VHH binders against q9xhz8. Designs and how they scored, part 32

Target 1, 326 residues: q9xhz8
Amino acid sequence: MGDTKVETISRLAQWRIENFGPCSFKKSDPFKVGIWNWHLSIERNRYLSVRLFPELSRVSKEQPPVAKFVLRVSNVGPNRRFYISPVYEKLLRTTDDCVWHVDSSFHGRFTIDVEFLDLKICPVNGGEASPVWPTDATMQSISTQTTLKCLSRMLEESILTDVIIHTADGTLSAHKAILSASSTVFKSMFHHDLMEKESSTIHIDDMSRESCMALLSYLYGNITQEEFWKHRLALLGAANKYDITDLKAACEESLMEDINSSNVLERLQEAWLYQLEKLKKGCLMYLFDFGKIYDVREEISSFFRQADRELMLEMFQEVLSVWKPV
Short names: E, the ipSAE of ESMFold2; O, the ipSAE of OpenDDE; V2, 0.75 times the mean of E and O plus 0.25 times the DockQ between their complexes.

## First folded at step 19 (VHH; framework vhh_enristomig)

Design x1 (at its last look DockQ between E and O 0.73; V2 from the best seeds 0.00; counts 0 for: pae E 2.6 > 2)
Fold by OpenDDE, look of step 19:
Structure x1 (fold): chain B 326 residues (1-326), chain A 120 residues (1-120)
Amino acid sequence: as target 1 above (326 residues)
Amino acid sequence: EVQLLESGGGEVQPGGSLRLSCAASGFTFSSYVISWYRQAPGKQREWVSTITRSGSTNYAASVQGRFTISRDNAKNTLYLQMSSLRAEDTAVYYCAAIGWDRSGYEFDYWGQGTLVTVKP
């Protein structure tokens, strides 16, 4: 048992074997690299076969490692010989997933080294494997999260705010720089203020304080799903008014997800008002292609009385397109 | 070359009306948010009104209810209908396109301005 221990440092593992003796097979003790325990094994037949595989565990089973690595075998002595494997990049689940055959017999003491070049974990729900060790992408993620926390704090604690927003039922404080960076309209409003003035006041009378807070939360990167859902229509209006394209798109997508008989007519009106083609088509399909117009028969007359003539024409055309004579 | 050319300025009595025009050329007018600014004598330039690509409008509090911004994309022209004019509305009025291009570079295009004088 004396020569089964594997030493590790960073992304390197070393297995020192004192004597292989008459044995045809040896397995190392477990060693940890990344989030997995690993084993090395050697088998001596025609070739020396070296295997790297994860220890069987829940993690290795559910989220097996994708490892990029190189193996090295070297003897100890004055006539030191080195054998180096190709670079492997493999999903490792079992002992047979990676086998390196060395065309040499090692008698006496020799060393097996593993250098992990990369290590990735597969998501449980499928998708692309992600690095276990920090990469540029991970650092960007960390930096992004830190920045978002800072921005959230700036808003919540009114740190160095320079604009007061008057809403329908209250006031909020924000930063001209954030607003201007997020919207061409705000950029236009504050263009000279940013350059020449320390403070400013704007009026958003068509939004409640709560809805406006949701807008700011979105712009500062800390809006919750609950807040978004609650204020979707107000946010859509704001997105349109202030030309926030990504918010407008997000609202349209969200509104597409839960069209039903209780909201379809309202959403159709909103789609028309804000020129949301995807949502408009979705609502029309819901009403006419799926025949849900009957579910809103009590409300439809009122809708027709107030709807734009062009919208009505489009609705009529849709009816004609799906209508098949018996 | 991007050009914005304002017109329609002049002298008007308090309570009067004027309509300013801004003719745009050298860029896709319909793809941009366009704004009016003004600069009174001895004062800093200030934002007046903005109209989005979709036609949504915003106004400074000082002109809200009195001024109307509009655009005709077919004519590449921006308008500012001014009503109930006041002495404090006296200024040089500028048309401007401010924003970012597709590459993320900032642009700010300005006209030469047109003078509006409100006096008895």
Scores: ipSAE 0.786, ipTM 0.934, lowest interface PAE 0.6, mean pLDDT 91
Fold by ESMFold2, look of step 19:
Structure x1 (fold): chain B 326 residues (1-326), chain A 120 residues (1-120)
Amino acid sequence: as target 1 above (326 residues)
Amino acid sequence: EVQLLESGGGEVQPGGSLRLSCAASGFTFSSYVISWYRQAPGKQREWVSTITRSGSTNYAASVQGRFTISRDNAKNTLYLQMSSLRAEDTAVYYCAAIGWDRSGYEFDYWGQGTLVTVKP
């Protein structure tokens, strides 16, 4: 029969059946939706069974589709009938993953419509499925990436900068709006700025030019992991000084991840200085619960000579909390 | 109702010292970044100093090294210790809480001000 072709437009596929007998089987020619070729098939036994499946290929094996669709089966004539399927999300690996059982009264001439409501590529190793068509989340991601590129250009090209930052060993240019939106300290600082036509000047004498540039890169959204790692102690100090709570938390989390015998005492002192409760507890657990204090016994005397008395009290309380007399 | 009430202003000779206080009520003082501002006669209000929730401090260049901001969260009180006062420091001093709440809405809470006069 000459009715094996499925016509497609965008997310719609239509298979017009011209003549389908009572006990027969038909499989469509392949049709492309997304990155896959698909087949529809119909089989008439007790009921009309309609199958939708991707053509077996390297693509469908390595990147199987996850889809939502609506099946509509209808005929033409005075006794018009139609069927509309429910909507479920299906991972389509085999011909048996998507089967509709439709009323057996569809015979002869009828039309099968498939509307693809959503279509995603599922990676074999269990990563996140990626949409074939834009979604609200996809458009927001595109918008975010575009914005970050604009902000990066503003910083790197000094487009309309209105503040000059004097660091310990050089100057940088930045935008009061970015600084004010990211920090209540800078917001307070610039609240009544009267010099709107000329660049204002601020001093950040406790940062090098390079570390201050890392701070600006963070605030403009383009800091690299390498920059962050290199400057994380300076960034911690800046985040504390300028009340940038998300950066302060990120620095704390990073410093907890690589606690070792060579840095734990310094990290404990930094946690005390910046009131980092999670890092403090992590260092205390490393030293006492894990017993690593014996690995730093040559350094501990010097540490106690410079440690705050209240910190030493907390260290003794931690020892008492893990001590067992038996 | 949020209230900020400054006190401790007065007249002082050049090189003298004053301690300003700002009593806060109607909000959880320890959760706020709080600042001092001043307004000299005939000038617009300008930022002086800010203290964060964690106690970190920042100062305008004109007062760095001479003024010390501090807070006592148990007493809900902000302080400004002023030393080495100059005639240019003559102004009405205001305490303020300026920022965003957790929902992202701006807030501006201001005191009535206290006058500091440094005699020429």
Scores: ipSAE 0.510, ipTM 0.867, lowest interface PAE 2.6, mean pLDDT 85
ESMFold2 (binder alone), look of step 19: mean pLDDT 79; pTM 0.794

Design x2 (at its last look DockQ between E and O 0.80; V2 from the best seeds 0.00; counts 0 for: pae E 3.4 > 2, framework grips)
Fold by ESMFold2, look of step 19:
Structure x2 (fold): chain B 326 residues (1-326), chain A 120 residues (1-120)
Amino acid sequence: as target 1 above (326 residues)
Amino acid sequence: EVQLLESGGGEVQPGGSLRLSCAASGFTFSSYVISWYRQAPGKQREWVSTITRSGSTNYAASVQGRFTISRDNAKNTLYLQMSSLRAEDTAVYYCAAISWDSSGYEFDYWGQGTLVTVKP
């Protein structure tokens, strides 16, 4: 009459069985947890067997559940017996994916509980499973993306900006707090102004408006890979000038990725000027360890006329460490 | 136990030059961004110039082209070469070190200041 219904509260489901005796099998009405309808079923062979499975549908076929859960069987009354399953963590597509064989038989009136510890949506075409309930890692990701959207809006809509940046070919608006939190140089520039709440102007005459916008996009967390690639050299200069260590390192790594004979001497000079140890080592290895110096023979004399004497000494030391006398 | 000690202030005629020094002790000088600030009587303290750990320099618009900041990491000393001085440059000049430590705790260290007076 009423003993096929499963009651649910969030992650919990309870099936109250009022009479299990003459029949060897019962299946619950569907109950909803997450995006799926589910069934519980019980079967008496030698022992009680409990199954948990999603109702077959387009949803369960296209987006099957990956569930972490515990099953419990207990009677009601003063002589309670409790049996608890192992913690299951399974992709549940069919009735056979989760079968719990209880080490005892149950007759008459008893209760089956399900506690879902975690529940994920798994797409058929091999995408990453998506949680139904936020975990700590998921909430961090949501929080981060929300913050990035807020920062992007603040920059794009000039919401409560308090500094004007004069570039070589135009102006931009920004926030002293963002600049100061990102750079000790900007923090130094605005130290008193932050205390006074006055709007300020600054001049960044060595950047175009477009390259300075790329810098702001980085600082607000919104720079695209295309924008970064286009402005790598300007961003390196700005990162050095404003002591933005993570950006300086990112530019250095990017410049190492495409070292070639047409750019290696320029990059070696830049690595020396900006004290980029990794890029310097990479350029020296490219030239001498990989033997690509022959590809720059026409450019090398011009390079040497302008190179720092200490850099030339390091190049000589690299030759001595790599090339043995013949 | 950080100490910053400015010196080199004094009186100068308009158009004249002075060189300020800031001797640093009690910290790894080469690891810090170091700045000059100034404060005229009755005015707010204002930023003048900053030099980074790598030696890159930045200047306030009011001093650009007239002042030069430099550092000597071997001597733990910051310098400010001031040229073409004007009456508006009259102020007490302060040396400051600003950085994050490895725990993210911000350190702001200030010197006592040295007075620069540009005569009318």
Scores: ipSAE 0.353, ipTM 0.784, lowest interface PAE 3.4, mean pLDDT 84
Fold by OpenDDE, look of step 19:
Structure x2 (fold): chain B 326 residues (1-326), chain A 120 residues (1-120)
Amino acid sequence: as target 1 above (326 residues)
Amino acid sequence: EVQLLESGGGEVQPGGSLRLSCAASGFTFSSYVISWYRQAPGKQREWVSTITRSGSTNYAASVQGRFTISRDNAKNTLYLQMSSLRAEDTAVYYCAAISWDSSGYEFDYWGQGTLVTVKP
């Protein structure tokens, strides 16, 4: 009874049966493919019935496999015959989910092969099954992560940096190529420098070194949420100054998320300053539509004294729009 | 046809002022970041100033506080107000418009330049 072992290589499994004997049923040992253990079973009646099914486990129960596979049965000897199943694509949970009936009687030694063409896992919460083996998406993810790590290292370790950035309170080094790829302003600054071997210097005097580092982190794809939140106003300024549209949008969205009475007037001013229409609208809604203007009564006069006339006009118009005379 | 035409160059004494203009045609001027460059005799072309679509400005350290870049989108014109001119400001001044599309395709347009000579 030593012929229950299944050999596997890559996406192939082979079960060699020496003698089926008087038995009508035989089950293989478990074999690993993907994240599941599997079994093959054969039953001899009128037909040879071959079954592929996952071993019962938590994973197989909660996340059963969707397998695309082909079965092959072949005898061993001078008159070798091959039987090949159709391509199956099945959700496999139990022994009966997929049965291949072979109209042949195999006496003596024969081999059952399974070729897994695809293997997917069902999500626990429902939805579409996802491939267990790497896909294009997986590869892209891996590649992206690798690239980001590389870029991060380039910045952190100053690998072949070619630009020195003077900030308000320090200096940083960066790559003209990355800056230029991210900003038309930087590109304009370095347009001819890109052809030069010498390191260039730029001045960003309106940013701290820390804020500028956050900017670089963003550009290099390694900024953390914490850093972003901490420096989002400075980042917004930079985004505007250097025409980094995606950053500007990200900052606007972020600032929209946490409007409150303590920051709304400042946010409104920033929205005006940087022409952030969504933020401006949000602030105006907060103040007038939701009536939160009363929460900032002490600050509003000062704000009005400093606000742009056009902003004031817009505010007034908003008031009129929400005002309903009795 | 895309065209950038610089004007306003000439000879000026040190400490003097000059206003350059760049007239753009053949493209959506307002969608571009516009810049001034200059090239002195025997030197490489260098960046002078940039103005964004929203009107944010950047300057080279060498011209900071002396030059002012501005744009009039209605007139499709870029300006460079130069003051306190120095001998080292002598160069051919070029205007350039830079942008890229969503696919990353770069648009880069250049003028023919206008000569500014600062002589005692």
Scores: ipSAE 0.643, ipTM 0.884, lowest interface PAE 0.8, mean pLDDT 90
ESMFold2 (binder alone), look of step 19: mean pLDDT 79; pTM 0.789

Design x3 (at its last look DockQ between E and O 0.62; V2 from the best seeds 0.00; counts 0 for: pae O 4.4 > 2)
Fold by OpenDDE, look of step 19:
Structure x3 (fold): chain B 326 residues (1-326), chain A 120 residues (1-120)
Amino acid sequence: as target 1 above (326 residues)
Amino acid sequence: EVQLLESGGGEVQPGGSLRLSCAASGFTFSSYVISWYRQAPGKQREWVSTITRSGSTNYAASVQGRFTISRDNAKNTLYLQMSSLRAEDTAVYYCVAIGWDSSGYEFDYWGQGTLVTVKP
């Protein structure tokens, strides 16, 4: 009775049966493929019925496998015959979820092979099953992460940097290629710079070193949420100045999320300054539509004195739009 | 046909002022970042100034405080006001429009240039 072991290699499983004997049923030992243990079983009646099913476990119960696979049965000997199943793609929870009937009687030694073509796991909360093995998406993710780590290292370790950035209170080194790829302004600065062999210098005097580092972190794909929040106004300025559109949009969105009475006027000014229409609209809505202008009564006069005439006009128009005479 | 035509170049004394113009045609001027470059005799071409679509400006350190870039989108014209000119400012000045295609690839258009000569 030692012929219950299943050998596996990669996505293949092989069950060698030495003698089926007088038995009508035989079950294999468990074998591991993916995250599940599996069993094969054979039943001999009119047909040879081959079953593939996961071993009962918490994982198999809560997240049953969707397996795409092919079965093969072959005898051993000079008159070798083999039968191949159709390609099955089945959710496998129980022994009866997939049965292959082979119209042949195998006497003596024969082999059952399983080739897993794909294996997916069902989500606990429902939804579409996801591949257990790496997919294109997985590879892309890995590649992306690797690239980001690489870029981060390039910045952090100043690997082959070719530009020195002078900030308000310090210097940073960066790569012209990354800056140019991210900003048309930077590209213009470095475009056709034949001094390929010499480090160039640029001046960003309106940013601190720390803020500029945040900018670089963003450009290199390694900025944290904390850094972003801390420096988002400086980043916005930089985004505007250097025409980094995605950053500008990200900053606008971020600033939209936390409008309150303490910052709304400043946000409005920034929105005006940087032509952030969504933010501007949001601030105006906050002030006038929601009536929060009363919360900033002490500050609003000063704001009006300093605000651009066109902004004031727009504010006035907003007031008129929400104003309903009795 | 895309055209950038620089004008306003000439001879000027050190300390003098000159205003360059670049007239653009054949493309949506307002959608482009526009820059000035210059090339002195025997020297490499160098960046001078850029103005973004929104009107933000940047300058090379060598011209900072002396040159002013501006644009008039209604006239499809780029300007460079140069003041306190120095001998080292002698160069052919080029107008460059920088854009991007639908695939995100950046491209540029160059003018023919205008010569600025600063001589005592």
Scores: ipSAE 0.028, ipTM 0.480, lowest interface PAE 4.4, mean pLDDT 88
Fold by ESMFold2, look of step 19:
Structure x3 (fold): chain B 326 residues (1-326), chain A 120 residues (1-120)
Amino acid sequence: as target 1 above (326 residues)
Amino acid sequence: EVQLLESGGGEVQPGGSLRLSCAASGFTFSSYVISWYRQAPGKQREWVSTITRSGSTNYAASVQGRFTISRDNAKNTLYLQMSSLRAEDTAVYYCVAIGWDSSGYEFDYWGQGTLVTVKP
């Protein structure tokens, strides 16, 4: 068939031109590299002008390519001569974004090669361009996701577990290494037992089996958002008890997001108990700075009968700082 | 230099009580999880109790309900209140700080120990 077809393999494209002499312009058929169709074109005036550009489409308009590439023009035959472009790094939107002028002695039959060294998708809103081909960051994400699947299997299938956890209403199996790496408390519990051949037994009598499984799911990296929200208070208690600081902070941030009149007093008490300064201040601001204490007026008397004296002092000081005289 | 100095050991009758102390220096005591371990004659060291930075406590099953760990961050002192003592509680008791520093390097610091003897 005609000499407009471009052959491609991965990052390479080759356009074999059989006859370029009687015409001053040729444009290739489209060829696909990445998510775009591309064209090559040539024009002969004083110079042989080689152009590389994406086919105009909604994709190329909304997600134009940022390409790093090299062009080569060579004659066909036993006495090969060729010209190689500089390495281009360009955002390619139109036919004029890449024009390579070469003083070519090639007439009639010759070849145009493109090698794409890198290719990225540029989002329309100017966000971070994303690579078309795997990079170090992409391989790291694959590695991380594979590891999480392995940890999930270890927990769900009890693969080589070495500790049994007795909860309030059932048992769970786990790995001392995971627990010890996640918590200084567990590290202390198992410090000399990590080399032992026999399974250990520990008791976590203040958690249900379900809430303890949520804790393990967190530690193994496979807790769902739904599971986290369901068990937030139990996880906060466990994070405090086992000194899991990242989980404690995550629970604190989550509990600040949905403070309301039905939960604010309980959350203030929990923030005091676990020394959660952000949550404490959030509850105090909700009650006093935003004036929501009137919404809990009937509940506040019961709260004060049970509240720590120092917490009540802090609440009074907040009242004085917000509710100025007259 | 990190130092952990235990005191308060001695001889006691079965069913008796004893309070151990551990004076800490050379680090910010309030920022560390601190533990008690013990080593009975001819036995390996075993974990007894741990208290977190926030004051939460954890105990080995063998001492749960009989021992109480506490800390006084103002005095840089760890305590172990032992009650209902049994012959099997006879051991050298160690004050231990285990964890990771801000650079992620593991540390474990051990005191020299204090002997508790529960008479047969």
Scores: ipSAE 0.373, ipTM 0.809, lowest interface PAE 3.5, mean pLDDT 85
ESMFold2 (binder alone), look of step 19: mean pLDDT 82; pTM 0.813

Design x4 (at its last look DockQ between E and O 0.82; V2 from the best seeds 0.00; counts 0 for: pae E 2.8 > 2)
Fold by OpenDDE, look of step 19:
Structure x4 (fold): chain B 326 residues (1-326), chain A 120 residues (1-120)
Amino acid sequence: as target 1 above (326 residues)
Amino acid sequence: EVQLLESGGGEVQPGGSLRLSCAASGFTFSSYVISWYRQAPGKQREWVSTITRSGDTNYAASVQGRFTISRDNAKNTLYLQMSSLRAEDTAVYYCAAIGWDSSGYEFDYWGQGTLVTVKP
């Protein structure tokens, strides 16, 4: 009874049966494919019934496999015969979820092969099964991460930098190619330099070195949420100045998330300054629709004195829109 | 057809002022970042100034404080007000729109240039 072992290589499993004997049923030892242990079983009646099923486990119960696979049965000897199943794609939970009936009697030694063509795992919370083995998405993820690490290193270690950025309180080095790829303004600045000059200098005097580093971190794909939050106003300014549209949008969205009485007027001013329509609308709603204007009564007069006339007009219009006379 | 036509160049004394214009046609001017470049005799073309769609401006260090870039979207015209001109400002000045279109294709539209000569 030593013929219960299943050999595996990659996505293949092979069960060699020496002698089925008088038995009507035989089950293989468990074998690992993907994240599940599997069993093969054979039953001899009118047909040879081959079953593939996962070993009962927490994972198999909660996240059963969806397997795409082919079965093959072949005898051993001079008159070798091969039987190949259809391609199955089945959710496999129990022994009866997939049965292949082979219309042949195999006496003596024969082999059962399983080729897994695909293997997916069902999500615990429902939804579409996802591949267990690497997919294009997985590869893209790996590639993306590798690229980001590379870019981060290029910035951090100043690998082949070709532009020096003078900030308000320091200098940074960066790559014209990255800046140009991210900003039309930088592209304009470096358009000829990219072709003709090895290095250049630019001045960003309205940003601190730290804020500028945050900008670079963003552009290089390595900015943390903390850094972003810390420097989001400076980043917004930079986004606007250098026409980094995605950054501008990200900043606007971020600023909309935490509007409160302590910052709403400032946010409104920023929204106006940088023409952030969503933020502006959000601030106006906060102040007038939600009636939070009363929470900023002490500050509002000062704000009105400094606000642009057009902004004031817009504010007034908003008031009128929400005002319901008795 | 996209066209950029520079004008306003000429001869001026050191310390003098000159205003360049660039008339744009054939594209939505207001949707583009527009820039000035210059090329002095025997030198490489260099970036001078850029103005964004929103009107934000950037300048090369060599012209900072002396030159002012502006745009009139209604007239599809870019301007460069030059003051305190120096001999080293002598160059052919070009207007350019550089960027990516909505499909992600790179474009670089250039004018023919206008000559500015600063001579004593």
Scores: ipSAE 0.727, ipTM 0.916, lowest interface PAE 0.7, mean pLDDT 91
Fold by ESMFold2, look of step 19:
Structure x4 (fold): chain B 326 residues (1-326), chain A 120 residues (1-120)
Amino acid sequence: as target 1 above (326 residues)
Amino acid sequence: EVQLLESGGGEVQPGGSLRLSCAASGFTFSSYVISWYRQAPGKQREWVSTITRSGDTNYAASVQGRFTISRDNAKNTLYLQMSSLRAEDTAVYYCAAIGWDSSGYEFDYWGQGTLVTVKP
């Protein structure tokens, strides 16, 4: 029934003390800020000591707060005087982590205010502490996610589409603006007819409807890793044909990451076909510098029957650079 | 300074052939996607064909199978081989380099055009 309750609003907490004395210690009821319950306590000795700490719980032990805050002690009534702490920024686990010694003594009625300037959750295994309240970095991520959902809806619901794409086995609807912003080939195609009232038709006869949908999903920003892996060779071809350089590079990097003896010859052929210099060098290094050509010895004859003469010359040059005279 | 100069236009009979050239200077030709456009009298300029940096080609449906775009990066020259010409192919033909620079700014460089007239 006493004066132990702390009133809170958003990032502020206020403890109104009605009577402090003759006792030397008082602790507030818990109050919630962020995901934790907190306590304030005061102790009188030579001076007034104010403590701020989280209530001991499984949450505060496993996810302790890192808090940036300011404390203030003031008397109540006319002729109000107050003392303000430095700005603290501390990991708070126990009552001893934050002790503010007020350079004066208070008796009777006074108030203690806390203003939380920032509040973060400290991860158990290290890493970056997570903000409790939104920051500019958090809002940038939210803004990006919201935009991607809008683009996904535009594609899925065909909102104001202005081009029909004829694929090998079906049609899709899309937006000239998205295609033009992502591809210099499509930009060139639509350069003078972007504002045309009638719908436009383009033909992508070398792609299935499913693979072309994966391409659109990439361009609208919502392709999944599973869709990418399933269609990465078709996407490589499309990226080359429509000059989508970032997608072409992403396909190349993906194909480099899982080179093995089962796929290296096929990948070397694809790298030659699409002029993928990094993938070509990676396959040559795998085969010759790391000696894995002996793992594909039986497949080499079939490969050479189909390989470009200049590619075979490069392979021979790689053999010579690995072997050196005594 | 970027410069594109078309040549090779002229008058032809229906069913005839012409080869257009576009000489490029002032930039690294091999690094650009290059296109042909045309503008018939009283009509809006329209896309004809595009060739990528790697040499992949794309064509408007109206010219597919009749026109062939090519590039010679050693000579910094773009070509358009036109065959089976029709009266509807009569237009001023332009070459253009369109894209984004390394800073993300859009660019489009245009030639002055070369007239192709297919007699009725």
Scores: ipSAE 0.463, ipTM 0.853, lowest interface PAE 2.8, mean pLDDT 86
ESMFold2 (binder alone), look of step 19: mean pLDDT 79; pTM 0.788

